# VH-VL binders against Small ribosomal subunit protein uS13 (rpsM), part 15

Target 1, 118 residues: Small ribosomal subunit protein uS13 (rpsM), of Carsonella ruddii (q05fk2)
Amino acid sequence: MNINICGVLISKKKNIVFGLTKIYGIGYSMSLKICSKIENFKNKKFKDLTNEEKAKIENFINKINVENNLKTIIKENFKKKLNLNSYKSLRHKKKLPCRGQRTKTNAKTRKKMNHEII

## First folded at step 3 (VH-VL)

Design p57 (from c3 with heavy chain T55Y T106F, light chain S53Y; framework fv_oberotatug)
Fold by ESMFold2-Fast, scan of step 3:
Structure p57 (fold): chain C 118 residues (1-118), chain A 126 residues (1-126), chain B 107 residues (1-107)
Amino acid sequence: as target 1 above (118 residues)
Amino acid sequence: EVQLVESGGGLVKPGGSLRLSCAASGFTFSDAWMSWVRQAPGKGLEWVGRIKSEYDGGTTDYAAPVQGRFTISRDDSKNTLYLQMNSLKTEDTAVYYCTTDYDILFGYYEDYFDYWGQGTLVTVSS
Amino acid sequence: DVQMTQSPSSLSASVGDRVTITCRASQSISSYLSWYQQRPGKAPNLLIYAASYLQSGVPSRFSGSGSGTDFTLTISTLQPEDFATYYCQQSYDTPYTFGQGTKVEIK
C-alpha cells in the first residue's frame, strides 16, 4: 500500500528518510533534516506515521518548495540585470504546495533558511 | 523581534531548590522547542536540557549532570519556559541562558540556537 | 554522548591576523555543527550554522568548513571586536554538546 506525500506515492513499508528522497528536489541530506523533526525517525516507516507527523512533513516540504521557487525567481531576476548575458527568456516552474501549508511570516527567516538548498 | 528574558536567579545553599523563568516574545512560543544552557564562572557553555513543543509531545531531554534533579516545563498560555532546580550542588553555580531551537519560517525545531536571553546568575554556596 | 574538542584552548593575535580554530567530534555528526561567539559579559551569538553557512548579519570575514568529525572556523582578517571566546556545538544528537571554547586574546 502506498501513502501520498505531496502528490508522490510512496510505499508505506519504506523508511521515511529514504522514502522522502523520491520527492523531486529532496535529496538524502534534506530528507534527514525533515525527518529529524520526527521522533525515532531512523527506524520509522511511513506506515508508522501519525496524521500529525504526516502533516508536519508535508508542511516542511511545502515551505521548502515555496522557498526554492522564490530563490529561483530571485536568481533569474538577478540574471536579467546582467546586461552582458544573452538570456532570451526566464522560464521558471512553480511547484504546487502540499496540503497543510503553514502560514508563517518570513521576518528573520532568511537567516534560518535551509542551508542545503542554497 | 524575538526576545527572551530570564529571571529567578540568586543565592541558594547546597541541597536547596530554585526555579528559573524565561519570558518569550516576538515568535509563536507554543511552536518552539526551548533549551537551557549554562556557563559556570570562567568556564565554557554546557547544554542543560530542552523541551519540545506540546504538539511534538512536550517531551524533555537532559544532560547527565542534571538528570533527576532538574525539570524543564513550559506554560504556553504565558509564553514562559521554566527550569526547576532541586538538590542544588556547588558545581551548579552558573549563568543560565534560555535559548530557542525555533525556525520562524517552518514554525518548529531547527538544529542551532539563534536566540539567546541575557542570562540569570545562580550561585550555590554555603 | 558526542564529545566536542576544540583547539587551541586559547590564542593571542593582532588585528589583521588570520585566525583558525578547529573542532573535532568523537563520532561523525555530518554537518550538524554551529559556531558561536561570546564577548566578555555577553550572551553567545550564532556565527555559523550547518558547518559552513554564515548567519545573517555576521561579517564575511567569518567562515566555516568541514564535515563528519573535523571542522574549522576561520577569521580572515581579525578586527578589534573579534577578541572573544568561540564555541562549536553539535546538534546531531542529544545531549547537545559544546566544545570547551577557544579564547582569542590581544597579543
Scores: ipSAE 0.000, ipTM 0.538, lowest interface PAE 11.4, mean pLDDT 78

Design p58 (from c3 with heavy chain R50Y Y108W, light chain S31Y; framework fv_oberotatug)
Fold by ESMFold2-Fast, scan of step 3:
Structure p58 (fold): chain C 118 residues (1-118), chain A 126 residues (1-126), chain B 107 residues (1-107)
Amino acid sequence: as target 1 above (118 residues)
Amino acid sequence: EVQLVESGGGLVKPGGSLRLSCAASGFTFSDAWMSWVRQAPGKGLEWVGYIKSETDGGTTDYAAPVQGRFTISRDDSKNTLYLQMNSLKTEDTAVYYCTTDYDILTGWYEDYFDYWGQGTLVTVSS
Amino acid sequence: DVQMTQSPSSLSASVGDRVTITCRASQSISYYLSWYQQRPGKAPNLLIYAASSLQSGVPSRFSGSGSGTDFTLTISTLQPEDFATYYCQQSYDTPYTFGQGTKVEIK
């Protein structure tokens, strides 16, 4: 009864905002930002996510992880050029970026589905 | 530094055509969704339409008042957004802004307009 | 289409005042709401996104609240540079729609 978000197993019963904080590097404020484009996100659980919403969340997390890892590598490489110090591979301690397509909100698609059901 | 620079505005008679351009710099234009927003003199903001990045399908969508008359296109090789305006009406008189939903600070793509150009005035009058 | 109604259309205030602007959507838009500031003769500037998230570089005196249909922009202590027109905008559904604007004028 778990869902895999960028390599992290999270209970499907968990609220998406609190659940994403289980992912390394994602605090409550960042989780709110990631989830803010998901309809009813404050009360939504992972079991209620559409495949499109899941992919959107994964794309945002992936982008954060890639940027953070690149910045860390660049900074440490610069330090090594100056001081000949041993490099600690921080990227190996962070979650790898998940694979997903970047896309904008699909509130229009959800609204169409709601119209058809009603 | 993100810059959006509109050009091509001017005076056109009703029924005429005009093409606006928006030159983008300071971000990866090819990854961004781009929108046009207009503002009639002394009035509020009105969304005209958007165009998705090619990786997201390259599709367009328009507000009802311009549907069938206006076309949004992009040339990623030139980092330029276009608005082709046909069958212009006096009610199309407005400052036209190009906008992007690309948040350069985070590198994320959102559905809010983080950056705006300075605008270009289109006046449709006989 | 989702219609956005802003209130008031204009208000007069003094530096140091608390200013509140309200925006109402014709249907639930969850948190898909942004607030923009436009100074005379200038392009709009993003203040708040996702109903309550402050845009980077925007002063902390600006705050947003609300969800669903009712939203509020608050300026806790009005400054001289805040005399401008403010717009809400929904991105829940296309066409994206703006409120009619609220002009904040010097008293």
Scores: ipSAE 0.000, ipTM 0.549, lowest interface PAE 13.4, mean pLDDT 78

Design p59 (from c3 with heavy chain T106L, light chain S31T S53T; framework fv_oberotatug)
Fold by ESMFold2-Fast, scan of step 3:
Structure p59 (fold): chain C 118 residues (1-118), chain A 126 residues (1-126), chain B 107 residues (1-107)
Amino acid sequence: as target 1 above (118 residues)
Amino acid sequence: EVQLVESGGGLVKPGGSLRLSCAASGFTFSDAWMSWVRQAPGKGLEWVGRIKSETDGGTTDYAAPVQGRFTISRDDSKNTLYLQMNSLKTEDTAVYYCTTDYDILLGYYEDYFDYWGQGTLVTVSS
Amino acid sequence: DVQMTQSPSSLSASVGDRVTITCRASQSISTYLSWYQQRPGKAPNLLIYAASTLQSGVPSRFSGSGSGTDFTLTISTLQPEDFATYYCQQSYDTPYTFGQGTKVEIK
């Protein structure tokens, strides 16, 4: 039997870490980060997940997808500004909504996510 | 800005008890996983334990030397982390640091300590 | 538990020197390795995470490399503020463990 995680059907017999790698945009390292919030995650299968744990996994995937979409928008906006031949526009940075985080922390998070994507 | 401020350290006799506090500000404390790390005088860093967010079950993990004697807890309404230390030994003498090992922006666990408090000294001596 | 061993335990260097510190894990930890700097009387400070990723605000003279069991931290051109103790830390498994530290002292 299968479980639906963010629109992707995954066998309930699969380990949660390896199973999440079936989802587009989630590699092994990112799956480890998502699953690290679940008790005994290294040995847990989807059939053993509580409804609350499932919802938590889905919420993290959605947050990651939102951040990846924001990165894409930022790159496209940077490209547009660069095409206007104005290097001074780089000083007026777009401020992203954050959970009380500094821009340096946001940059660190993005770099870490990029290193996890293969 | 993110800020962590420890308090509660002091001199205690062996077998005694002490409670440390860590006041957090500048981030959504209730989402964060928090850790305690200690350092004996002139020695290296030693991880004491951690507590997950209540959303993640509020579970705790401890290093073997403190298991059964120390308890980590949190009060999200006060943005405060606690370390209850019981049955203190001379080997527990150290500066105790409050740290975060959690990516606050994405709302999930990270594998490094990016914010540290100033530390509070606990001395266990007769 | 994963044991972390640093080499050397201490070293003496001069401003402008290239300094290399090594860290060895008792088992493979992939790239789940961070480096911290602790200046005398101060709290530790994150320098590098994921073995080779420089923390925002950390000078580019610091770099990290390695994977599996063997890791290095390099300071390309030692500055006066770099005389400190350096620690590696694994986050592959709990309990999290630190190396013993490497003290970088003035010659």
Scores: ipSAE 0.000, ipTM 0.543, lowest interface PAE 11.6, mean pLDDT 78

Design p60 (from c3 with heavy chain D31Y R50E T55Y; framework fv_oberotatug)
Fold by ESMFold2-Fast, scan of step 3:
Structure p60 (fold): chain C 118 residues (1-118), chain A 126 residues (1-126), chain B 107 residues (1-107)
Amino acid sequence: as target 1 above (118 residues)
Amino acid sequence: EVQLVESGGGLVKPGGSLRLSCAASGFTFSYAWMSWVRQAPGKGLEWVGEIKSEYDGGTTDYAAPVQGRFTISRDDSKNTLYLQMNSLKTEDTAVYYCTTDYDILTGYYEDYFDYWGQGTLVTVSS
Amino acid sequence: DVQMTQSPSSLSASVGDRVTITCRASQSISSYLSWYQQRPGKAPNLLIYAASSLQSGVPSRFSGSGSGTDFTLTISTLQPEDFATYYCQQSYDTPYTFGQGTKVEIK
């Protein structure tokens, strides 16, 4: 079947490095950087991803998409001689992040905190 | 393109204070997580602390030896990272490096220290 | 805290030798491990990230392996510019921690 990564459906049979290249703006080198934090990533398929690993991938893609969107706005504003500090321009062109948020902390630690709340 | 330049190091007496700065250029500073790493003369690398981007909550984390004495802050309008060092001890003598998670070759951000500044020496002695 | 233990603390080698450095984490860190090279008087530079991924611009004689708790950095054919100190570092959890370093010295 398929897995949804940031709104893109990818076959679960795909290797995670090659599969992420299906996502707009992600080439092979970028996919390697995104997948680099996943244990045994060169031999891992999407079907073998844990929910924690999936969340890590989505968080990196979100950060990259936000950064790239901002760079695009800056370049376009420069070309059009628009004010690069315009909040309206930034807000209007911002993409919604994929489900998940950037964090450098251990998912296990977050799960323990959540369980304590329960 | 990417550059990190530390400044503010010098000789200070035990119990004194010192503020280090790291001027960043060549990447979108406001999206980067920044760290300070130190190295005592002839010794290994020791992580001091980290400050997250505003978009990731802007929180700070510190190594135990400096917790409560050092404060990391950032000024995104100036692309500058700071380390405020209080109650300095002789054990704080080290070269202090600032580091970023920005990958200079891909233009993206990751959980490793791809780029390092040249360092600034802090000597704590009488 | 995740403790990183590096071995050996130093080794002597000749140009052309195969050099192996190991790094052990006190708990599983998956593949959140990087290797850095530091030449005397210089800032560290990144060699390997995600345990086994070679940083762009780094010579192919460098390779990394391992996952979980046990990691290895290998230099297949040591060159004169490789006499330096090498550090492993985990980024799995804060505080981020480095190994004590391995100094690769000329024999």
Scores: ipSAE 0.000, ipTM 0.531, lowest interface PAE 16.1, mean pLDDT 78

Design p62 (from c3 with heavy chain Y108F Y109W, light chain S53Y; framework fv_oberotatug)
Fold by ESMFold2-Fast, scan of step 3:
Structure p62 (fold): chain C 118 residues (1-118), chain A 126 residues (1-126), chain B 107 residues (1-107)
Amino acid sequence: as target 1 above (118 residues)
Amino acid sequence: EVQLVESGGGLVKPGGSLRLSCAASGFTFSDAWMSWVRQAPGKGLEWVGRIKSETDGGTTDYAAPVQGRFTISRDDSKNTLYLQMNSLKTEDTAVYYCTTDYDILTGFWEDYFDYWGQGTLVTVSS
Amino acid sequence: DVQMTQSPSSLSASVGDRVTITCRASQSISSYLSWYQQRPGKAPNLLIYAASYLQSGVPSRFSGSGSGTDFTLTISTLQPEDFATYYCQQSYDTPYTFGQGTKVEIK
């Protein structure tokens, strides 16, 4: 019925791209990037996913979230960044690693995700 | 602020060539998949083609009407997308839009067009 | 290629009306469907992606629904700025294809 991906239960009948968006911190574009490494990803449902593909997806989720938290982003137009801050804050608050580390407080990650009060 | 500015449109005779440019700013252009979409006067939108980021292979895909005649390329050092249009036909008359397949907030590819330039008019007529 | 057909091709409406536009795909596209608005003389802008997700900054009066072959865009209470042409677009397969458009005109 359900599959566990990074602690989230998702229906096995669901398309993998849309199913991954149920995981906290994963929006549609991030899900597309994660799933793009899986053969026939736009047509694939979780019920058709191999154990190896499942592990690959979980690894990519962790890798992408870590990369995003470490990446320094320079914006040439700071005023536009301020206008998008509430949306960016919401998205970043949802970007957590799927391994056990998501259960602990990470002071550096917390600071980077919430550099401004929404 | 995300900006896409197209240039290079104009009047050309059938069989001629034009090169369109799209100057991009306000996002990490090198991560973005980019598309060209056109719109004939008084008609609907028509996807022309796309180019993937270099990280994703830099490959191109085209709609059948332009295959073999148009070439999409990019110069990531200049944050510029190009459309080389050869063997132009009257049916190619349209406003050409540069579009982003990129979520600026996450830095990831997406399969919809969230930012558009204002377009540049190409008229193919004798 | 996946063909997209919109209905109606045009409609006349008044401010405050509920407007519904439909889009049909020639084959199942799951939920790989976006809606765009094009105001007269302007470039298109994204309203809805993945069939039902509202793009940031788009008013909540816009909503999308559907999956497979049949999709709907709804404007719950039409505003003056909503008189525009609306397009659906499938991203299930390349070439990406748009519907022919639905023009929402003032009565």
Scores: ipSAE 0.552, ipTM 0.772, lowest interface PAE 1.8, mean pLDDT 84

Design p64 (from c3 with heavy chain K52S D101G; framework fv_oberotatug)
Fold by ESMFold2-Fast, scan of step 3:
Structure p64 (fold): chain C 118 residues (1-118), chain A 126 residues (1-126), chain B 107 residues (1-107)
Amino acid sequence: as target 1 above (118 residues)
Amino acid sequence: EVQLVESGGGLVKPGGSLRLSCAASGFTFSDAWMSWVRQAPGKGLEWVGRISSETDGGTTDYAAPVQGRFTISRDDSKNTLYLQMNSLKTEDTAVYYCTTGYDILTGYYEDYFDYWGQGTLVTVSS
Amino acid sequence: DVQMTQSPSSLSASVGDRVTITCRASQSISSYLSWYQQRPGKAPNLLIYAASSLQSGVPSRFSGSGSGTDFTLTISTLQPEDFATYYCQQSYDTPYTFGQGTKVEIK
């Protein structure tokens, strides 16, 4: 089986560090940086990624691609749910309004992505 | 490169006032939640307080020892965080650090501190 | 307030040693715990967040474990640059609180 990461189909059996190098503009060093915050990343395959981890990886790639003016399938990324169950977001749901922070972060990402499309 | 640079520390008499500044660069400051953490000479770390981004309401929260005496504010047009310290006590003597949990790759904020300034020393003595 | 207690307050170790530091919360904090390293005269540096997640750029010899009230930081093979003070911090509730610190000293 394959997993779709920012419009690129990658085998679920591939190691995440090596698999991300299949994406245009992502070399080994950048892939290591993207994967480094994921638990046990050196031994993790795409099939073992949680939906949260997948969303984090996609968000990192979108930010990098916008900043470096690399082409990605922006429309697909806009349709995907950006569910970063970040430590802070879970915290905010308990005692602080979390909508504003998530909305602002998403708006920032969309604005940068829209600059690529438009 | 993310940088936080504190300034404004110095010697103040008990009951006096002092304002610290933290100049931020290398990230979208207006999106970042910011905290102050202090460390008394030879002692451990103590969280002072935080301020949310302006979009999230610019809300502040403080540790009990400083509540009512210290005020955290920000000026997003200058990428600067402030700590206004009033009614200073000798036990406020510490190195004050400016910190943020801003993740530069995702633009999300975390309740842990990825980035710290070098610190600025505040000495309160007679 | 959530009180954080570290043990030991200090320890002596040699390069190559396995070092473990523990941190206990006065109430359950789930996995809302981070570990910091502070070298003399320097600002703290984040090592571990969410109890067990390694911060980008931090050597793999550092690891964290635990949940609820009991947490550990492990350095599998101590290096010369690891002689420092280590702090745990809870972010489950405000005020955020730190442990008192553990100083890792050269034997």
Scores: ipSAE 0.000, ipTM 0.527, lowest interface PAE 17.9, mean pLDDT 77

Design p65 (from c3 with heavy chain K52Y T55Y D101G; framework fv_oberotatug)
Fold by ESMFold2-Fast, scan of step 3:
Structure p65 (fold): chain C 118 residues (1-118), chain A 126 residues (1-126), chain B 107 residues (1-107)
Amino acid sequence: as target 1 above (118 residues)
Amino acid sequence: EVQLVESGGGLVKPGGSLRLSCAASGFTFSDAWMSWVRQAPGKGLEWVGRIYSEYDGGTTDYAAPVQGRFTISRDDSKNTLYLQMNSLKTEDTAVYYCTTGYDILTGYYEDYFDYWGQGTLVTVSS
Amino acid sequence: DVQMTQSPSSLSASVGDRVTITCRASQSISSYLSWYQQRPGKAPNLLIYAASSLQSGVPSRFSGSGSGTDFTLTISTLQPEDFATYYCQQSYDTPYTFGQGTKVEIK
């Protein structure tokens, strides 16, 4: 059984700190920072999350995604003027928005992609 | 909060070997890209090499002057970065800095160095 | 390798002066350029990253500009603590390379 966090399906059996690293652009340090807002986070699994805790995690991720997407757009627009290697060294750049931020469009795209790779 | 502390520098004869260590704290070391940068007495900065996090492949890159002689490694369980220096030459005499770039707020790695240790001096002479 | 050339190699200035240091890359490096300050006997400090972004905690009198091959670091009103050596560094390609440094000396 899986839980959907910002469009990413994660096993409910996973520890929340480790599980959030499955979301594109979230490394272990960022996951620890997000999870530090949840009581007893070190031993908590996704199955143990309340709806309030889930929303708190998703809101934090959404805030980071908005900030990072804006930074990426600015940087990419600048690079487009210089050369065809503008994509070089773009790590952790694009993240999916959470809760009410074009979720339906993303869900449809993921369903199509999952069908194709299966 | 972020701290990098180098150790292991000293006097060594040409052809000798030396291992430097860098103890990291205040951030999630295992996520970070780590570099060594050196500076010969009275000279400019010279990048020695880099090691990626295990999440990003754990591979290493080196500057030409040290390729084949120096090896960068990491022990994430000890939050420690290493530089193994073999076949040392007089021109390797320098202060060696451990450095990293990591935005803890966003979890993104950077290709610039916002955190530096204090450096450790390596002197290669007879 | 991408070669970084700074100009001038040294300059003399007085407190209150506007100081400009230039860095040139041997090929286009987009915005992958950083500026560092180093005081004698100390480790370098990051001033500017991504060619023009001011590092947190760095005074606003420091600014960076440029793209591609030509970059500039400007200190709008030189302070006593700004007498140091400044380095540019490209991170567009490995090996990462630094300029030779510009020493800013008191007149």
Scores: ipSAE 0.000, ipTM 0.517, lowest interface PAE 17.7, mean pLDDT 77

Design p66 (from c3 with heavy chain T100R T106L, light chain S30D S53Y; framework fv_oberotatug)
Fold by ESMFold2-Fast, scan of step 3:
Structure p66 (fold): chain C 118 residues (1-118), chain A 126 residues (1-126), chain B 107 residues (1-107)
Amino acid sequence: as target 1 above (118 residues)
Amino acid sequence: EVQLVESGGGLVKPGGSLRLSCAASGFTFSDAWMSWVRQAPGKGLEWVGRIKSETDGGTTDYAAPVQGRFTISRDDSKNTLYLQMNSLKTEDTAVYYCTRDYDILLGYYEDYFDYWGQGTLVTVSS
Amino acid sequence: DVQMTQSPSSLSASVGDRVTITCRASQSIDSYLSWYQQRPGKAPNLLIYAASYLQSGVPSRFSGSGSGTDFTLTISTLQPEDFATYYCQQSYDTPYTFGQGTKVEIK
């Protein structure tokens, strides 16, 4: 029926490229980038994914989310240092870690930084 | 600021040869997959072939009607794409467009033609 | 090869009209389909990619829908600059193939 990818339920019959676009923040181009790591991705459906391939997709999504959050924090810290703060409120999107990824250290670091900014 | 400019079109007799060039600017040419698309007078669009970036192997693919007669090549140092046309037939008469269809620096495969040149007319007639 | 067929081959419309153009693939191509506009004497321009995504700079009156074998391009409120020929193209497999085109003419 459905498969859970990083907290989002997607039909197992869906093509992996188009199915990942259901995840907030993932458009077509980003989905192609993620899926290009999987053999024969253009014709592959979620039902055809191996556990290893699923883990690769989830790991890449988590890596992108961590990278984007860190870039946002760095940008805001730089603006504060230059006295060029154009924001009254800083909003960050938080996502649950995907299954199979070790996020203890990175998750704690990200949470600490976000808490300090808020 | 992405720009593609074709040149080299003209008149040629059946059985002759002609080389087209496409000068690219406004993006990292060496990372892009490039295609040629043609359009016969008053007709629709027809994909001719493509060349991958050197990073992706620099390989070429062609449509059946031109396989064995046309060769696509690139010179990344000059940001230029080429189409060498041999054994030309009257059916090859068309406006030839240079297109961009892949950019690996963006970290993803693009499977559409996001930019097109103005086209260059090739007329094959006796 | 994947064959692409457009309907209609031509249509006449007035400024302000809603225009729909359909495209059919000979086999399922999922959502690997793009739409292009070609104005008389000009090169084609990308409108829609992956069946429904609007290219940057393209007016919001253009929209795409469909998946599998049947696709539609819609122009919600036709403008004078929209009188052109429209092409669908599949990117599911090589050789890439285009529909025969749909000419949108002034009524």
Scores: ipSAE 0.006, ipTM 0.620, lowest interface PAE 9.0, mean pLDDT 81

Design q13 (from d9 with heavy chain E100G S103D, light chain S92Y; framework fv_nivolumab)
Fold by ESMFold2-Fast, scan of step 3:
Structure q13 (fold): chain C 118 residues (1-118), chain A 123 residues (1-123), chain B 107 residues (1-107)
Amino acid sequence: as target 1 above (118 residues)
Amino acid sequence: QVQLVESGGGVVQPGRSLRLDCKASGFTFSDYGMHWVRQAPGKGLEWVAVIWYDGSNEYYADSVKGRFTISRDNSKNTLFLQMNSLRAEDTAVYYCARDGSYDSSWYEYFDYWGQGTLVTVSS
Amino acid sequence: EIVLTQSPATLSLSPGERATLSCRASQSVSSYLAWYQQKPGQAPRLLIYDASNRATGIPARFSGSGSGTDFTLTISSLEPEDFAVYYCQQYYDWPLTFGQGTKVEIK
């Protein structure tokens, strides 16, 4: 049986820490950071996740992917100065396959983007 | 029952240092971002600083950047604000406040506040 | 920084009346706006978040509306305990900022 996490199919038998590394842009350290919000995460498999825990994970992935998309755009446009307001606009575009979930705008995400852009 | 209790306020001279503590209880402290917000006597609210749930990121208001340091000890359910090079304009009631989403540490409104501790910087 | 302007500065009303408080942002904050109530000698209390969602335990007479730059807090029928100072706060961008406050006082 598989579970869909932000458009990626992951076996329900997989440990959540290692399973999330299948998602592009998420390495082991980032997966640990995301999963640390889930009780008993080191030994938890996707089949053991509640709907609330799944939503928590998807929300964190949405925030990280929005930040990574901005980093990629900045990297591609390193020869051109970009307006911070343009980055804010790009950040609000949801390019993630997570269905039914809105990417929330947050000061911590803004702070991180400002540091990466500025 | 969520409780936040500030301590460490007092009267200090300009240029000195003071540390504020905020003891949390009634929730899993390590799941939440934490903020300091201040209010000068008779004035409105001013955001001071934030620290992420795991202590990995901090952000400050320009008025305190380089002088104040926010930190936390999740094993003790305690938030700290180290205030250095204090100025008369730092005189305020200092509130610790919890970041407003139990399911996401990225919300930046304040669902619970401490009662505040008064810091008076006077010569 | 994003400046929030609240109006009126003071609103004098009687119990049972409807209170309408305005908060205007210098630029769009989408729906990332909260409202707080503060009584003398007390810490602020969250009333509304995400422009229109009531916080836990907040009476139904409190409602928030608006998006972008123009926001309203409505108290449908004032109770004696509602006479307080009200603050709006945006969390669209850093630094986090508050309005200057609206004092709702008994007429």
Scores: ipSAE 0.000, ipTM 0.538, lowest interface PAE 15.3, mean pLDDT 79

